Miniprotein binders against a7ua95r516to809. Designs and how they scored, part 52

Target 1, 294 residues: a7ua95r516to809
Amino acid sequence: ASLSLLSISDLVPDLQFIFFWMSNAIEILYFIQQKSPAYMQTIELMDDKAGSKESLLSATISANEEAMTILEEVIMYTFQQCVYYITKTLYVVLPGLLDCNPFGTEPSSEQCRRAAGVCVCAVCVMPEAVRRVVSVFQTTSDLLQQYQVHSEIQSQMFAYLFFFTNVSLFNQLIDKGPARGWFQRSRVLQIQASVKILLDWAKGAGHNHLAQKFFAKFCSTVTILASPPQQLSQMSWKALCAEHPSLKPVQLHRILTQYQLMAELGPLPIWQPSSEDEAYIYRTVDLLESFENH
Short names: E, the ipSAE of ESMFold2; O, the ipSAE of OpenDDE; V2, 0.75 times the mean of E and O plus 0.25 times the DockQ between their complexes.

## First folded at step 5 (miniprotein)

Design dg16
Fold by ESMFold2-Fast, scan of step 5:
Structure dg16 (fold): chain B 294 residues (1-294), chain A 80 residues (1-80)
Amino acid sequence: as target 1 above (294 residues)
Amino acid sequence: SMTYEVTIRTDNPEDLFRIAIRLIELALEMGLRVEEVRREGDTLRVRISGTPLQVEVFRIEVEAWLVSQGIDARVEVREV
């Protein structure tokens, strides 16, 4: 009975409520911190210091400490709730990004526009799967802006969402990619184009630095897989490691192995790990990036 | 959630108090619990509780903030 597909739009009213309380709690916390003298901050880093002050000063310090403790708990709970629901929605829509074709035919896009009308079809210019992911990020950005959440917190939210997206996409590509044909050159180019749309959105939203930082692993993976055989074959293992420092040796080795299996044009050079990296690869079987299991 | 110790070492100990305040604010903003803050000479140690993913994002944000402030410091994270 609870079985339902959650879209980001279905969560907006609940998210608005949570963002409202989170934003208010953060503003009150900053107000207390900004108005507090340096001695108040010093007291918070040292237990029971309030008890050694004059009674009136001690009462004020104690009241502020109690308020800050309550606000911290509110901020923690509301931030965790926002992250939980947003990432749960992302997890459902992200696999579609690896299966969609951003190089869709112009006639199909044009027919959609005529049949559906102007406003609905404007959203259809992107693959539906990419649009769903962008909608999650855009809705998050809109809520942060609507409730005037501090820029540092906005950056932290998107840092987390980009990190989650990167790990989810990387793990799905590495673990399920061979069985689903995602390592085929044509499919890799489609994935690269879809990721470019997400990165372009992030740049437009003012989060280019965060996107470059947190998508590094997945971008390195796609870049290697999209490389022409003649160019990739000229690179040594050491050169590939240097160009893609975000990839662990075991991950790079798996990617290159898949590249060799999918490239049917003649014998490709065998990319051999250094003796040290090869020993490391033999000792570790953990290929995937980790999340906390809920 | 797990407990992690974030260690910050700097050649300018005068910055450690400002760094400590920023770490506390950042942890609160991210929904991490700050369990302990200690200063030992040129080193600041902060114990935080959260998921591995949240703590990794926290470390990245701390490093980015230090760079933005022109502070030369080394950040290390260890699970406790």
Scores: ipSAE 0.000, ipTM 0.108, lowest interface PAE 23.5, mean pLDDT 71

Design dg17
Fold by ESMFold2-Fast, scan of step 5:
Structure dg17 (fold): chain B 294 residues (1-294), chain A 80 residues (1-80)
Amino acid sequence: as target 1 above (294 residues)
Amino acid sequence: SMTYEVTIRTDNPVDLLRIAVRLIELAAEMGLRVEEVRREGDTLRVRISGTPEQVFEFRKEVIEWLLSQGIDARVEVREV
C-alpha cells in the first residue's frame, strides 16, 4: 500500500509515537520556563567576585534561550509530521463527500412527507463518505486528548485541518465540478447538506469558530450555487462581493458564470464586475487555492 | 467596431461550460468586449464587440485552444 492509500486507522500507531514526542517536548519546555526564574534568583543572591556573577547570569540567559529554541523546533517538526500524515488521509477521503447523498437513496422531492398532519423530513443518516471524513477528525481529537496536548496546539492543528479541507473541497468543486455535474441544483443541495454534517461535528467538538473561519470560501461557494435564480438575480456584483468577502473576484466570477450557464439564465447585467475588479476576473493563476500561505 | 456572434457547437454539453469560461477570458485578454453569453442545449452563442481583425484573431485562438484540449467543436462567426 502506498502512503496515500493508508486509512487513518493504519496510521494510529505512528501518530501515537509522534504525539508522544510532541507532548513530551511541550512538557519539558514548560518545566524550563517554570524553573528558570528560581535559578536566576539563586544567582542574584551570590557574592559578586570581580564580575563573575554578571558573566554567569549572561551565560544562563543564553543557554536557556538556546534550549527553548531547540524545543520549539522539535514541537514544530512533530506538529508538521502529524499534519502531514493526517492530511494525506483526508485527501483520499474528501472527494467522496462531494459525491455522496445525505438524504439517502430517495429523491429530494421525497425528503418531506406528511405524518399525523405534520410535514416531516426523511431520517437522514450520516453517509459513509462523510463518516470517513469525520472519523479522521475524531481520531485526531482523541489522540490530542490521549496525550494531553495543550489547547493552543489543538486549535492550531484543527485550524490547519479545516484550512486543508476547505482548499481541497473548493479546488475539486471549481476544477472538476462542471464535468461531474456538481453545479446542478440537486447535487449542490446534497453537497451543502454533507458539509453541514461536517460543520455540526466541528461545533460539537468545540471548534465552531475555527470551522466558520476556515470553511468560509467553500461555504460561500455552495451558498451561491444553492441560491434560487430569482434571489440571486436581485443581487449586484458589489452586494455579492460584500456578502462573500472570502472569494477573490476571479473565483466569484467563475462561480456566477457556471451558475448562469447551468441554469441557462442568459446574461445578467447585475453580475457584471465593477471597473475596479474587472482586471482581476481573468487572473487564472488566482482561480485555485494554494495549500500553502493562507 | 461591429458586433459579432460566435457560435460554438459540440456533441458534449459538459464541455460547453469550460469553453464558455475560456472564451470570456480570451476575449478580455484580446481587448474584446463580451456583450452576451448564452447556452442553448449543445450550442454556445457569444456576442462580442470589436474590429474584424480582432475577431479574426479571436476565432483563430479559440480554434487552437479547442484543438489543444482535444475538444471537437464547430466554430462559426457572423456579423449581427
Scores: ipSAE 0.000, ipTM 0.297, lowest interface PAE 16.0, mean pLDDT 77

Design dg18 (at its last look DockQ between E and O 0.79; V2 from the best seeds 0.00; counts 0 for: pae O 5.9 > 1.5)
Fold by OpenDDE base, look of step 6:
Structure dg18 (fold): chain B 294 residues (1-294), chain A 80 residues (1-80)
Amino acid sequence: as target 1 above (294 residues)
Amino acid sequence: SMTYEVTIRTDNPEDLELIAVALRILAKAMGLRVEEVRREGDTLRVRISGTPEQVEFFREIVELWLKVQGIDARVEVREV
């Protein structure tokens, strides 16, 4: 199937299978970790001949280590497979988030329209492009809860998904934004509103801290671009660096340069990089984010 | 070491595959030798070798695991 046709709903059966095994492997590992010390103590208290006891203890330790290693491998593998499938789906839907107009009259979901005529629920008022992204995250959350996956693994999953989303959106905005008009104030405000809806969902889902952390770079970029020229032109390079620490000097410089072009501003000496940052603004290799840095 | 037969019966035969995997892992983790695993309809039979204390602890862990998984299964252990 072409990547363009892949929906999260199509992946649910495969994801269910993977989450099932991941959850079970975690539970088994947890039991081994908690019960093995008590079991070993029980062996140590047995009045058996010294040689048989030591051999049994050694064999038990070795067997536990091997079992734990296998379970850890299963957990890691299943985690990676989940991430792989979910990120594939995100890759398809994320570009729509940058092009959507959240202020437009998009029709409510067909289900809510049939039931109540005009539904004002959070899902019905959500733009379709945003709803598709949220649906991926919500489906992931629902599956994690359904299979009672450990909270730490859930947090790691969302951390990675938010990281991936931030990298994808940031790179698209920086690379394609000027050509697609995403740096225009009206479009930036649309993007800002769409991101706010996503962040509000993350907050409601209990992932506020993770969302704030991992979306920081994209949010900083959108915040700068959304700033009125009168306000942004009064901010020095140092002030902008301090306010947006998630941005590398090369990234900030690129954003400001494109902002200047879009706003038809003349050269602004106040945005001139510091002597310390001057060498870094030319590091084009650091302009786009890497998916490998997580 | 003595040989024991662990019998697990469930109303949900679809769970027997998971149970079989879990039993193998748990048995291995406890230093028990799994000699044979047989499925007979809705019943799983596992032959294991170990000490009486090891096998009793194994039964407890299996029962606890089944409970945590929400699997309604009966575990019986007999010496063979």
Scores: ipSAE 0.018, ipTM 0.392, lowest interface PAE 5.9, mean pLDDT 85
Fold by ESMFold2, look of step 6:
Structure dg18 (fold): chain B 294 residues (1-294), chain A 80 residues (1-80)
Amino acid sequence: as target 1 above (294 residues)
Amino acid sequence: SMTYEVTIRTDNPEDLELIAVALRILAKAMGLRVEEVRREGDTLRVRISGTPEQVEFFREIVELWLKVQGIDARVEVREV
């Protein structure tokens, strides 16, 4: 089958097929788990006239375990395929969040700024780049509900999608930010407003805890960068580490270096890493996040 | 161990692929061997091998599963 990297709507038929089988595999697995104890008890209560009861019970337990293993593998495979398709579309649309202007001088831009604290999914008041990301999340949510996927699996899917979003936005900001001007004060405030819209969507969708957990690194980055210079310059390295535990030393150091440059706070470093952290602030291998779980 | 034919008839033939998959895995979970699965229009014919007691319990489990799924289907089991 053909994948469209640009649109979630082009992938809906494929996603419907995959969600259908994932949901049914989950339901069959739970059904077997609920009925297996009664079935095994029925075998245990059978007459053992031919002396074959123990062999039948042992073979049946093994077959039951194999069936459940097959279903678990199908669920994992279909979950991974859903995530693969959805993240392909998400990867294409996420960088636009870093370039968009939710504030602008147009009336719709002003409406979007005011709506960021009130409404999340008002299509007519939302910047196009934010709307495209929200559309991916909303379409995913709608499909999960349509196929009645168990709530635990829905939560696991959004946990991964939020994790992926955080990694993608953070890596793009750190890697491309200097060349794209994303560390300029006005741009950081625009990014902060766009992220607020996403967080409001997640809260309204019932995923607030997941969003707070998995967006922590990107949100910490934006919070630091959006801070007024007088406030931030008075905070020690130790205080910043304590306030932003999601950031590795190399990441925090890079963020503060960019902040000092763009806020024109002079060439002398303001924030001195602790002696233990100083060994790690130049570890480039730790700068960008992995898309894989550890 | 003897061979039985499980016949499933439904007015919703789009459900038959799901039913066939479910029967295979439910039979496996109960230690029954599926010999053949054939689709004939609105009818699914499944040949399984097992003891009469296992096959009767399987029929009850399949009927319950169909009810839980909201699938309108009739299940018949015959010795072949």
Scores: ipSAE 0.407, ipTM 0.830, lowest interface PAE 2.0, mean pLDDT 84
Fold by ESMFold2-Fast, scan of step 5:
Structure dg18 (fold): chain B 294 residues (1-294), chain A 80 residues (1-80)
Amino acid sequence: as target 1 above (294 residues)
Amino acid sequence: SMTYEVTIRTDNPEDLELIAVALRILAKAMGLRVEEVRREGDTLRVRISGTPEQVEFFREIVELWLKVQGIDARVEVREV
């Protein structure tokens, strides 16, 4: 199938090649940065046999800067390629997270027994859709560790992957959610539980602060939609805006409108914007998020 | 400037591609001109032009880089 052709496992050989060269380019750049000052000093102390030491030093400084620029470009290119292929895989598997039921039954013992050992069997307990997303993050983490990629680059990669995941899930939920029934309370609770599995994975992997930062918008959305009507009715528009600063006013308004419609409890006096708050809602033009990180 | 042949021999031929790339960029960083890079079984032969002092520093830097990377290789330099 086309979906299986886009699995993270199918990309591992190509990703290994890219990670290998990215890691080595970073190491060579670091080595040059660390050793160059001593080398330049040595040139300055050389015997000026031809009276052209200044020209040699100048040429060497220029060549050194060019070498570092080449490495920086290679690092940037390989990083962008990794992110491209990983996010392309994520894009395919992420919608499934909104449709899965993490409260479903555990896979049969026989299925786990045939697949692999205890560790693999434990992973199978998660909904397949959530497992596929976690698999992409875990494979990325494994490759970064296998090729000993510098921790700063690891953090930048997961920051972007979490940013991408947040935008993709938020846009899918807002755009398609009403038609798919995703705003119904039972579905929202399932989504919340699935998201918790991803956040728990990120915490275990040492990326808790990045996950908290970059999943804020989607987490705020799911938190509001999962709130009991009694709890939401006690909050003012100002209080909701303050509690969920990652949401644009138009996004928060849309979420609350869908919440009222899906509650099926009749008219709910959950919130009523003042004339000032109503003007504030219309200060935001775009409902959906951009994939361009800013 | 004179032409020198730098010979790198390793027990792990799969490392030669990485070594070749590293040598090219390290030479450039040091202002040395790489004329030719040739692989021959377990050996890499790099022909460079530069001053004797620069080439000797290059040998030292290459040996240091190999040690830092944990790569087992032997480096020899000769004027050609």
Scores: ipSAE 0.547, ipTM 0.885, lowest interface PAE 1.6, mean pLDDT 82
ESMFold2 (binder alone), look of step 6: mean pLDDT 87; pTM 0.850

Design dg19
Fold by ESMFold2-Fast, scan of step 5:
Structure dg19 (fold): chain B 294 residues (1-294), chain A 80 residues (1-80)
Amino acid sequence: as target 1 above (294 residues)
Amino acid sequence: SMTYEVTIRTDNPLDLEVIAIRLRALAVEMGLRVEEVRREGDTLRVRISGTPEQVELFRIKVEFWLLSQGIDARVEVREV
């Protein structure tokens, strides 16, 4: 159980402060970049004392370089702070996405949850666990919009958030999935539907290209797990590797092995790794994805 | 059951051949009938018959497969 569960709502005041500083630093940087050429031209057009003009020019260049360096540093640190707090919140709520049912009648009110056996609630459009994740992304989008943060910075932030989400979900599914029953076909279909809600949100927010780039690994994993045994059995190892280029040999092998075990398949399908891949299949250090590089 | 038109648009027409093959296979797996498959430039149109629930699951599976392949495509479904 997490004892330090922070909701995105609890972080909004702190995030507003950080976004405010980031937005202001970006605007000042942009102002300097736009106005510097005109000011330099003004100095160049000065018709007086060679030493004084060169000294002023040198001082202006130095001052502008120093100011831009400080602003870039402020932008970088505020960006990193936002990403840190947002991803910390995501880390807590993401596992719930693997453990919810979007196809069932989910209690939406507190009363329905307390009396689930005797309370008939309407079918929810979105499970609470999915709503919590979407809320983090939507709040981030709202704050970026509120403080008029440049679209390039917004795209970079969502790139980081999607990268983090993909790595977190993939690692949870691979590491804990078998023990949690997440590899069972019915659970995989629920996971697929839940994640689809997040992907639909990303499309609506204008981030479809980023979702495509950063969710490939998790989507490949879920696609394999949702495949019928007959379909997978007809594919060679080489064909499966070609179909799922985002997966490392050790990852693909682990997924197929766990799928076979959970599906209680008869004779083992012919999923034989090449001799070149064999050495990498047993490299467990490469099984889970790193949060460090994207 | 009802008839639905699944429209897939992509900037790379070469992807449409692979997409069409996958869609047919997936529809058969799900018990959906494929009435027609038509290619028009950058667009693939597939007419399928099934329940609303089956068609929605089909759409979800198609979009997940496209994402797993890194294929940039837009999927739309309408009742016809």
Scores: ipSAE 0.000, ipTM 0.424, lowest interface PAE 10.8, mean pLDDT 76

Design dg20
Fold by ESMFold2-Fast, scan of step 5:
Structure dg20 (fold): chain B 294 residues (1-294), chain A 80 residues (1-80)
Amino acid sequence: as target 1 above (294 residues)
Amino acid sequence: SMTYEVTIRTDNPEDLEYIAKALRLLAVLMGLRVEEVRREGDTLRVRISGTPEIVEEFRELVEKWLKMQGIDARVEVREV
């Protein structure tokens, strides 16, 4: 009988197999692409004494095209399967990022470690929810490295995983945030710290450019919500739009409205949208992001 | 390392040539040795050498690949 999966580690045996298959298909495709021109030149240079040179060239071209088509289909299928299982796991663990507290308790009188007679207390404050998300990314990176998957495919996979994570987190925060209290300042600061842990992981893994590109919307949202009232009150609608081009007018308006509601002390300014943007603020169809990239 | 016969039956025999090419390629990608490939009417028979575990993984992959292609076919594996 098939058992329900508990974590990314439960998927590793199945993923290892799929990554192995994908890696082999990519290597064979690359080999054909590199060797085909040399082989074709060899046939072209052969003495056509038997009268079969053109037939051999045509047959070789057809065979190479058929092999490449099948390899591309295998690569696409295995890539989609890896992405499917990995994002299914991410979907389950991602909401935990919005509920966790990465700020640890202050060091107690207990000593954590000693070095050279000096007592230093190292507290690992990574919440389990953040660790589970990082574990999914780290396991993916480990499998890509273990099976030596071509760097272009690695980049495409993390681009999609970061895109998926960004959309999932943004939609969860915007849609469920008000009911969950996620727009409260203390919670926003916790979310910002948790996101920083993910971004730091991505930078360490060599994916800083992809993370900056694909997390832009969620990062903009958290940055605005985490801004001190003094700082945010000095920014106009136009300035906020310029600083956060990834946000649609309806999204920015919703974020600012939530910021206003969560302010406990002091008056906050009213951010007036431009006349051009005002029409788009009421387009609720543009509020949530789509997972479709056509 | 045992020898197994993978049998594929389809209602569209014209698909068998495409299936045969794909199976041979998939077997090679998995590190399996392909001993023989035969077509008999509506049936394709592929003989491969490998461990029971790898051969079972191959059967699962073939079933998934056929489903991805929208090909309606039955896959059976027997030790020979």
Scores: ipSAE 0.006, ipTM 0.284, lowest interface PAE 10.3, mean pLDDT 76
ESMFold2-Fast, scan of step 6: ipSAE 0.005; ipTM 0.165

Design dt1
Fold by ESMFold2-Fast, scan of step 5:
Structure dt1 (fold): chain B 294 residues (1-294), chain A 80 residues (1-80)
Amino acid sequence: as target 1 above (294 residues)
Amino acid sequence: SMEYYVIIRTDNPEDLERIAERLRELAREMGLRVEEVIREGDTLLVIIKGTPEQVERFRREVEEWLKSQGIDARVVVLEV
């Protein structure tokens, strides 16, 4: 019996309902914001006596402010609900991305035979674990497009999803990586290839800028671990900090220490932290990333 | 130049040393830089630097050589 993973398709009906209400609330809010100034001017042009005109103007302003507050709360609530359910699904499927071997994936002999005469199979077939992650992002994109959610909200949604994915993958790699052998160069190269597939999807979906921004920490980590020992050993602590500004001193030190152990490099004096950074290297509180505030 | 991973998987791991030697030789003949060669189980991973055109030619030469030797292996190329 195979382990049953939470399916994004199981959440689609609930997500459709939430996206429907979010989209409607955004459109109504936009309508009020666009039309409110014109309606205020219309009231102002009335020839009514002072008390009646001012009363109507005051009542209209109050009603519009109340309506906008309620719509903003609905938008925020529905956005948070979408993020909650989507990230809950991502959390279940993300560890598979770190454990899969994209290099060992062979196309089904049956599938290749049915293609008869021309092998149109991709040079690299997407592993099932990577496909599950991509499916979550693709379904999110499809729903945002189906309900015509404004591009700004779409960008905020993917910014958060990429942020969440980056934090989740980074924390898993740092916390569990040494015990699972993920710091071995061959394993890191497999992780790098899997992440490349995910980033290529993001680029194709029009989210390349967001992916580059929000995956920076995890990508820096993988880049360092995938570096040849000869190249990495020639770089000073200062040079590594400059190339990987997204990494905190304690995080960079942990990565380099694990790399040194797994590569059996022995003591490397060129990776000497600055005197200021030395105090922070031992702060375990800063090792793992938070899903909040930053 | 861009960096590429050339991944070769074979059902007969005994062939990997011979494959690795031939890959280094082909890369040298074609003016491609081999950064690293990693063997793990039934898989050989070769990291090379070159243009897309050079790398595609290298992939074709590798596949033809494998066929000529009767070696059952799959070749996959990934841009890093």
Scores: ipSAE 0.011, ipTM 0.498, lowest interface PAE 9.5, mean pLDDT 78

